# Ledger of designs, part 3: VH-VL binders against q9lnu4r240to421

Target 1, 182 residues: q9lnu4r240to421
Amino acid sequence: CRYLFYLGKIRTIQLEYTDAKESLLQAARKAPIAALGFRIQCNKWAILVRLLLGEIPERSIFTQKGMEKALRPYFELTNAVRIGDLELFRTVQEKFLDTFAQDRTHNLIVRLRHNVIRTGLRNISISYSRISLPDVAKKLRLNSENPVADAESIVAKAIRDGAIDATIDHKNGCMVSKETGD

## First folded at step 4 (VH-VL)

Design m8 (framework fv_ogalvibart)
Fold by ESMFold2-Fast, scan of step 4:
Structure m8 (fold): chain C 182 residues (1-182), chain A 119 residues (1-119), chain B 107 residues (1-107)
Amino acid sequence: as target 1 above (182 residues)
Amino acid sequence: QVQLVESGGGVVQPGRSLRLSCAASGFTFSSYGMHWVRQAPGKGLEWVAVISYDGSDTYYADSVTGRFTISRDNSKNTLYLQMNSLRAEDTAVYYCARGDYEWSYFDYWGQGTLVTVSS
Amino acid sequence: DIQMTQSPSTLSASVGDRVTITCRASQSISDYLAWFQQKPGKAPKLLIYDASSLESGVPSRFSGSGSGTEFTLTISSLQPDDFATYYCQQYYSYPLTFGQGTKVEIK
């Protein structure tokens, strides 16, 4: 049971997320109720790996006996990723900084920023048939030196990757969605 | 206890506007996302719009995008729905419902207010 | 958009019967599903959230199960107060969507 947990953690660090998820979930399932601390650790890493794979963990995982308080930081993190709210993501990361550092998950959580941005951009493309790149940067809460240039880069990559169905109107500096509502 | 009370419904002609209000009490209104859900006579439930706890973010059903605007005044514990360019298909009972942006299921509902779009 | 389909649309039952209502999602929604009860002329009332969690004040004869794309609401021993329309709702992603409703009526 401990072996599967260690294997899962090693695979996560090495960016082998699919195998890591399977090992961690198996370890959590095999743990008895009396091994609550071990199950909590397995679930923390499994939640993070699943989010990095683009999967949203079941809400019931967070409400299991003994799990609610221990998994609260990961529950709030999951919500920020699911709805694509970069500002909430930053707030959660700051609020639970000590917990994530103690769990040694803080470096992996930084990688979730890309998942949050992708979901947020998808939400923007659904909500707006036409939106300026400065407004995209503002809605994604981009606070770099050149937010508009970053927004253009993010939108262009999402179009190339097929994450959104849109085009860039370079002349007017806008993102034009082919359809809203899907 | 938690209460949500809608007002502003009525009969209105196609193409006109109407504004609905929802007065909240019994909870910290500024801590919750709020939604509007409608139900056409004899039909099922249709989600309409959501607003975040601080009013900074909103999202709409495709059927109302560009016509309806959700807003809130946290100092008055009141939620609003501005309905422009009304169509016969907008005829429904409109419910105010409490649901966080992240949690998005509705634990408390108002009694509903009827909006009829006809001549 | 995620489409929610309930089965049956209408069912007739007697007091004391075990009643089951099914809800299917067009794609996986994990366990981000709620069940509501609506009586004529009234607002809906939350019964179940997170697919299987019973809302406070709701009788224990109500239970929910399922994950992914198939969910069920069960009433273990139907009572007179339970004749109503039931709706499932997904909150996995926006826009939020409801099933078409299942009317539970007397035989």
Scores: ipSAE 0.005, ipTM 0.503, lowest interface PAE 13.6, mean pLDDT 84

Design m9 (framework fv_canakinumab)
Fold by ESMFold2-Fast, scan of step 4:
Structure m9 (fold): chain C 182 residues (1-182), chain A 120 residues (1-120), chain B 107 residues (1-107)
Amino acid sequence: as target 1 above (182 residues)
Amino acid sequence: QVQLVESGGGVVQPGRSLRLSCAASGFTFSSYWMNWVRQAPGKGLEWVAIIWYDGSNKYYADSVKGRFTISRDNSKNTLYLQMNGLRAEDTAVYYCARGDYEWSDYFDYWGQGTLVTVSS
Amino acid sequence: EIVLTQSPDFQSVTPKEKVTITCRASQSIGDYLHWYQQKPDQSPKLLIKYASQSFSGVPSRFSGSGSGTDFTLTINSLEAEDAAAYYCHQSYDLPFTFGPGTKVDIK
């Protein structure tokens, strides 16, 4: 169980997320009941790996005996990713900075910004039938040297990946969302 | 005691505007996500809109986006729903509902509702 | 958007009998499923949150179970005051959606 735990962390660090997820979940399931600290650590990393894969962990993971308080930072992080709220994500990251640093998960959490943006973009595409790319950049808080160009790139990738049901109107610099209606 | 009291409902003609208010008391309003949920006469519940605890984010059901605007004034403990371009299909009892702190996953307290009737 | 379906749409039950209401999601939503009770001429009230957790003050005869796509609300022994409409609600993703409701009447 100890070997599988370390192998899971190593695979995660090496960006082998799918394999890391399976190893960490297996380690958590095989851990003795008395090894609560070990199970908590396995679950913290499994939650992050699952979020990076685009999966939302089951709520039951956070409500297990001994888990609620220990996993609270990860529960709040999961909620920010699920909803696609970049400001909430930043707030959670700052609120639990010391905890994430101690757990040595801070660097993986930074990578979750991509997943928050993806969900946030889905929310934008559902809320607006037409929205300018500068407004998309503003809503996603891109903070880059070329936010409009980055927004266009992010939107194009999301369309290509099937994450959103939309098209880009290049002439007018807008994202046009397809609507479900009768 | 947690209380949510809606007001501003009434009878309006199609194409007109109406603003609903929800007065909150008995809790720290600025710490909670707030939602609007409506129910057409004799029909089920339909979620309308959400606003984050600090007003930084908003989301709308497809049926109302572009016409309705959710807002809040944390200094007055009041939630608002500005309804423009009203249609007969918007006829419903409108409830304000409190989302849980930090999650906004479930609605633990609801107001009594205010009836909006859109008719010619 | 995530679509929720409920069954049955209506049931008339003898007092003290067990009532089971099912909610099915069009995709997996983990345990981000909540149940509400709405009595005639009243506002909805939260009964069960996160599929199985009872809200404060809710009688023990109400219980919830399920995960993923299939969820159940159970009233172990129906009382007269339980005549109401029951709605499931998913909070896994925006837009939030409700099931169409199940009306429970006393025979």
Scores: ipSAE 0.000, ipTM 0.457, lowest interface PAE 16.5, mean pLDDT 83

Design n1 (framework fv_ogalvibart)
Fold by ESMFold2-Fast, scan of step 4:
Structure n1 (fold): chain C 182 residues (1-182), chain A 119 residues (1-119), chain B 107 residues (1-107)
Amino acid sequence: as target 1 above (182 residues)
Amino acid sequence: QVQLVESGGGVVQPGRSLRLSCAASGFTFSSYYMHWVRQAPGKGLEWVAVISYDGSNEYYADSVTGRFTISRDNSKNTLYLQMNSLRAEDTAVYYCARDWEGYDYFDYWGQGTLVTVSS
Amino acid sequence: DIQMTQSPSTLSASVGDRVTITCRASQSISDWLAWFQQKPGKAPKLLIYKASSLESGVPSRFSGSGSGTEFTLTISSLQPDDFATYYCQQYNSYPLTFGQGTKVEIK
C-alpha cells in the first residue's frame, strides 16, 4: 500500500495526474482499516489530483467516519474550485496555510489556481454571450487594486490557453462568448 | 532543533534479546514514518525496518524478519526496536532515522547505539 | 533485491581536486537515489535526493546526476571538510539498499 502511495506522490510531482489518481485511490482502498492516518493522507492527495484533472470529488468522501475533521481543509478547497471563486480559494489557502504546509501539499494547491480560474470563466462564458469586464471581476470576486485590469488579464490568458471559447471586445470592455448553454 | 537519541545498546550473548529506544524531539514525531538502519564495524549501511506514522504498518529486511519488532509510542515521542534471537552478524551501530515525506530516504539520523553480540 | 555498487571503494585526493564517485544499480531505479556523507564516529548526513536535488544547507560544490542504473556524485573543488565516506541509497523498491561506500581520504 505504501508503494502505491509513493508512486502516486511521485507521479503527481512529475505531472502525471491520471496515473497518480489511480495509484492513490488504490492505496486508500487497500489500506487496513486500522491505518486511518495513512488512509487520510492517501485521500488528501487523491482529492488534489482529482481536482487538477477537473473532477469534483463526491461529498461522501468528506463525511466518512474518522475523516470529516481531517479532510475539512480539503473540503473547503474543493468548494472553492467547484464554484470557481478565486477570492474564496485565496482565503482557504491562507486559513489553512499551516495544515497544507505540514501535509506537503502547498505547491500542488498553488497549481489549482488555474483550475479555479478556468471553472469560474467557463461558468461565466456559458451564462453570458456578452459580459462587461467589471462584471467579470465582480463574479470572480476579485479584490485587487485594479479588478477590471486583472479580469482582462485573466480572460486574455484563458483565451490564449484555450480554456474558454471567447474574445475580448476592447472597444466596449466586454468578454464575448461563443458558449451560450443553459 | 531536530534530535534523535538512541539508547539501549550494549554487549549481549548470542540467542539473547535487547531492546533499543530512540527519543525524538524538535518535530511532530507522530507525523513521520521512522526507520532503523544499522552499520556493522568497518562495513556499510544496512536498512533494517520502517514503521508508519501511527504504528499500524511496518516492514522489515529479510535478515531480521521474525526476530526483530519495530514499534513506537507517539505519546512519549519514542521509537523502539525489540531484537530477539540475536546473532553475531547483528553486531552493529543502530541508527534511528526520520523518513522524508514517506519517500524512504532520511533527512535526519540519530548518533547511533552500539550493539555487540559476543560470547 | 536491488544491488548498489559504488566505484571506487576508496580514493585519495587533495584539496581543490574535482572528485567523482559512481553508483550503479543492478536494475533501473529511475531517479530514486539519495547520497549521504558520513564522517568517522558520526551519523550519515543527507546531501542529495532524487539523484540531482541538493539538500538545503549543502554546499553547491556537491552535485548529482544520472538516471536508470548509472549515477554520479561530483565534488567540484574538494574542501578539507569533505574527507568522509559517501553512500548512495536507492528508494525505488523494498528492501531499501545502500552502496558499499566510497572513502575519500587525504592524499
Scores: ipSAE 0.000, ipTM 0.452, lowest interface PAE 16.9, mean pLDDT 84

Design n2 (framework fv_ogalvibart)
Fold by ESMFold2-Fast, scan of step 4:
Structure n2 (fold): chain C 182 residues (1-182), chain A 119 residues (1-119), chain B 107 residues (1-107)
Amino acid sequence: as target 1 above (182 residues)
Amino acid sequence: QVQLVESGGGVVQPGRSLRLSCAASGFTFSSYGMHWVRQAPGKGLEWVAVIWYDGSNEYYADSVTGRFTISRDNSKNTLYLQMNSLRAEDTAVYYCARDWEGYDYFDYWGQGTLVTVSS
Amino acid sequence: DIQMTQSPSTLSASVGDRVTITCRASQSISDWLAWFQQKPGKAPKLLIYKASSLESGVPSRFSGSGSGTEFTLTISSLQPDDFATYYCQQYNSYPLTFGQGTKVEIK
C-alpha cells in the first residue's frame, strides 16, 4: 500500500525512526511481485532507517531476487557504517551521489556520518587502552582544518552521550579506554 | 631509546636572562606533556613548570611565576625554558622530564644542565 | 601549596637491612604519590607511582604503601646499589611538590 510508504517516509524525516522502519517493511511485504520497483524503494529506505537506528542489515537483504544491482550503493554504504570508516563513507557518497539524489535519500545519508564516527570510536576504544588524539584523528581519517581538535571534540561528545566508556587525558592528548581495562 | 638532552646552561649575572632547551628523541614528542624540575647544588628537587602536549596550557611554581616561560616546538621536538630576571636562588641543575600518561609524575629525565647565577 | 615532609632526613644502614622511609603530606593527596631514587651526579629515577605500584624494571625489594597523608617506602633487604637519596612527590594538585629527600648512607 502506497499510504504506508508515505507514512514511513514522513516518520523518517521527523526522526521517528522505529515507526518509520516498521511502516516501510510492512509496505514492502504487502507489495505484489509485479511491483518490484516499489519494493526496491521500500528496501532502500528501510536499510537507511535501520542504519540510523544502529542496526546493520544482514547480507541476505542485498542478495534477494532482483535486488542485488539496485541495492549495491546501499550495500557499500552499509559496509562503511559497519567498519566505521569515514573516508570510505565519503568515497561512497561521492561515487553514488547522482543515485542518492535520484532516490531522494541523500539527506538521510548525510545523517549517517554520526553513526560512522560512533562505530569508529567504539572500535578504537575496544582495541586500545590508551591512544593519542592525533592517532584517533588518523584512524578516523579526519580531514578537517584541525584534525586533532576535531578528534578531541568528537571523543568528548561520544563520552558525554555514553557511546564509549573512556576519558580524555588532556595533558598528554590521549583517549583512555575504561572498557579494555588496565 | 627515549632520550632527553638539556642545553643552554652556564654562568650568568643576576638580573640577566637565559634560555634552556631540551631536545627529545625516541618517542612522539607531540603526544606528551613536559616538565622542568630543578635542583640546587646539594639540595632537593623543586618542580618548576609544565606544558601540555599541544602547548594549550602551562603551570608554574610560585617562585618562578612571572619570570620564567615554558614553551615547546613540536615540529623540532624541543622544549624550552626562558628564564628572565635571574636571582642567585635560581642556581640549580635544570632537568627536563617527560610526563607519565598525564598524571604529573616523570618516567624519563634528561641528564640536566647547570645554571649558575653569581656575583 | 601541599607540603611534603620526609623522615628521617638521613639514615645509616648495612647491606641486608630493612629500611623504611616515611613521607607525610600537609593535606590529603589520596594515593597520588610517586617515589624517586637519585644517585650522586645522576638524574632521578622513578621507583613507585600511585603510592604502591612498582615501576617496570625496579627490583621487587622496593615497595610502597599508604594513602591520604602518610606514605611509606620500604626496601626489604638493602643492597649496595640502593645507597642513594630518595624523594617522594605528590601529584594531586599544582604546584607539584617534593619531600626534602632521605639520604640512605652506608653504616
Scores: ipSAE 0.000, ipTM 0.443, lowest interface PAE 21.5, mean pLDDT 83

Design n3 (framework fv_ogalvibart)
Fold by ESMFold2-Fast, scan of step 4:
Structure n3 (fold): chain C 182 residues (1-182), chain A 119 residues (1-119), chain B 107 residues (1-107)
Amino acid sequence: as target 1 above (182 residues)
Amino acid sequence: QVQLVESGGGVVQPGRSLRLSCAASGFTFSSYGMHWVRQAPGKGLEWVAVISYDGSNEYYADSVTGRFTISRDNSKNTLYLQMNSLRAEDTAVYYCARDWSGYDYFDYWGQGTLVTVSS
Amino acid sequence: DIQMTQSPSTLSASVGDRVTITCRASQSISDWLAWFQQKPGKAPKLLIYKASSLESGVPSRFSGSGSGTEFTLTISSLQPDDFATYYCQQYNSYPLTFGQGTKVEIK
């Protein structure tokens, strides 16, 4: 069971996220309820791998006896990803910087920025049938040298990847969404 | 070679405090959960507390909850037990013990340190 | 809390005897049980983990069996070095709990 955790960690580093997720979840499931340190390690990494795969971990993982305090930073992180709030994501990362550094998870959490942006963009697409690219950049908090160009690039990638059902109106500099706001 | 060495035991009056230390060597301390287990003179073993590998979570036996605090300093390879509001019933040899492979059973124990709470 | 009860509390045996110690859990603990040996004045030593797995370096005359609520430690041919107190411990759930101990004495 500890071997499966170690294998999951290695696979995560090598960008084999799906295999890493399965190994970590198996390790957590096979551990007895009382194996505190081992289960906490497996759950922290499983949560991050699941988030990187675009999956939101079930609330029940965070409410297990003995997990509430240890997983609190990861619960707040999960909420930021689920909501697609990049500012909340940055706040959580800063608030728990020492914890994530100690856990050796900081580098994986940095990669979650991509997932936060993807979720935020999906929320925008269902809320607005038409929205200007500057407003997209503003809502996603894209504070780069060229936020409008970055927004266009992000929107184009999301359309290509099937993450949103939308088109870019290049003449008017707008994202036109076909998703309902219901 | 894995080694755990307890210190800090002694004689103390009821209601006072004492702090125990456990110095670990021969393994990567920061990768293991650590426990305190005690044994009253002539009696059996009683689990006291656990702390996770990273110090983020702790559990205590009901008999010591609110009075004892387990902590660790991974940079010093040291485990601690802060014992407050000591009672005669806390008189025991206190062992520190290491989790085996992330499970809550103990492959290595220290030699123990005696705590006597007596008026 | 899970209560662990050992039987017998004390047994007298001779070198060469087959010794059996029983441990009962008040609720199912699957196979999350360990056995420890303690000699007077010394710290406990791990013998068996996961109900039946022999710890490295422990003599093969020691064996464990059981699952759920009923567990047994067996010493197939008692040696002088085996006169000690034996404890079972569940690690299925917190708080971790030990049996009261079984003292194996010379007859």
Scores: ipSAE 0.000, ipTM 0.500, lowest interface PAE 14.1, mean pLDDT 84

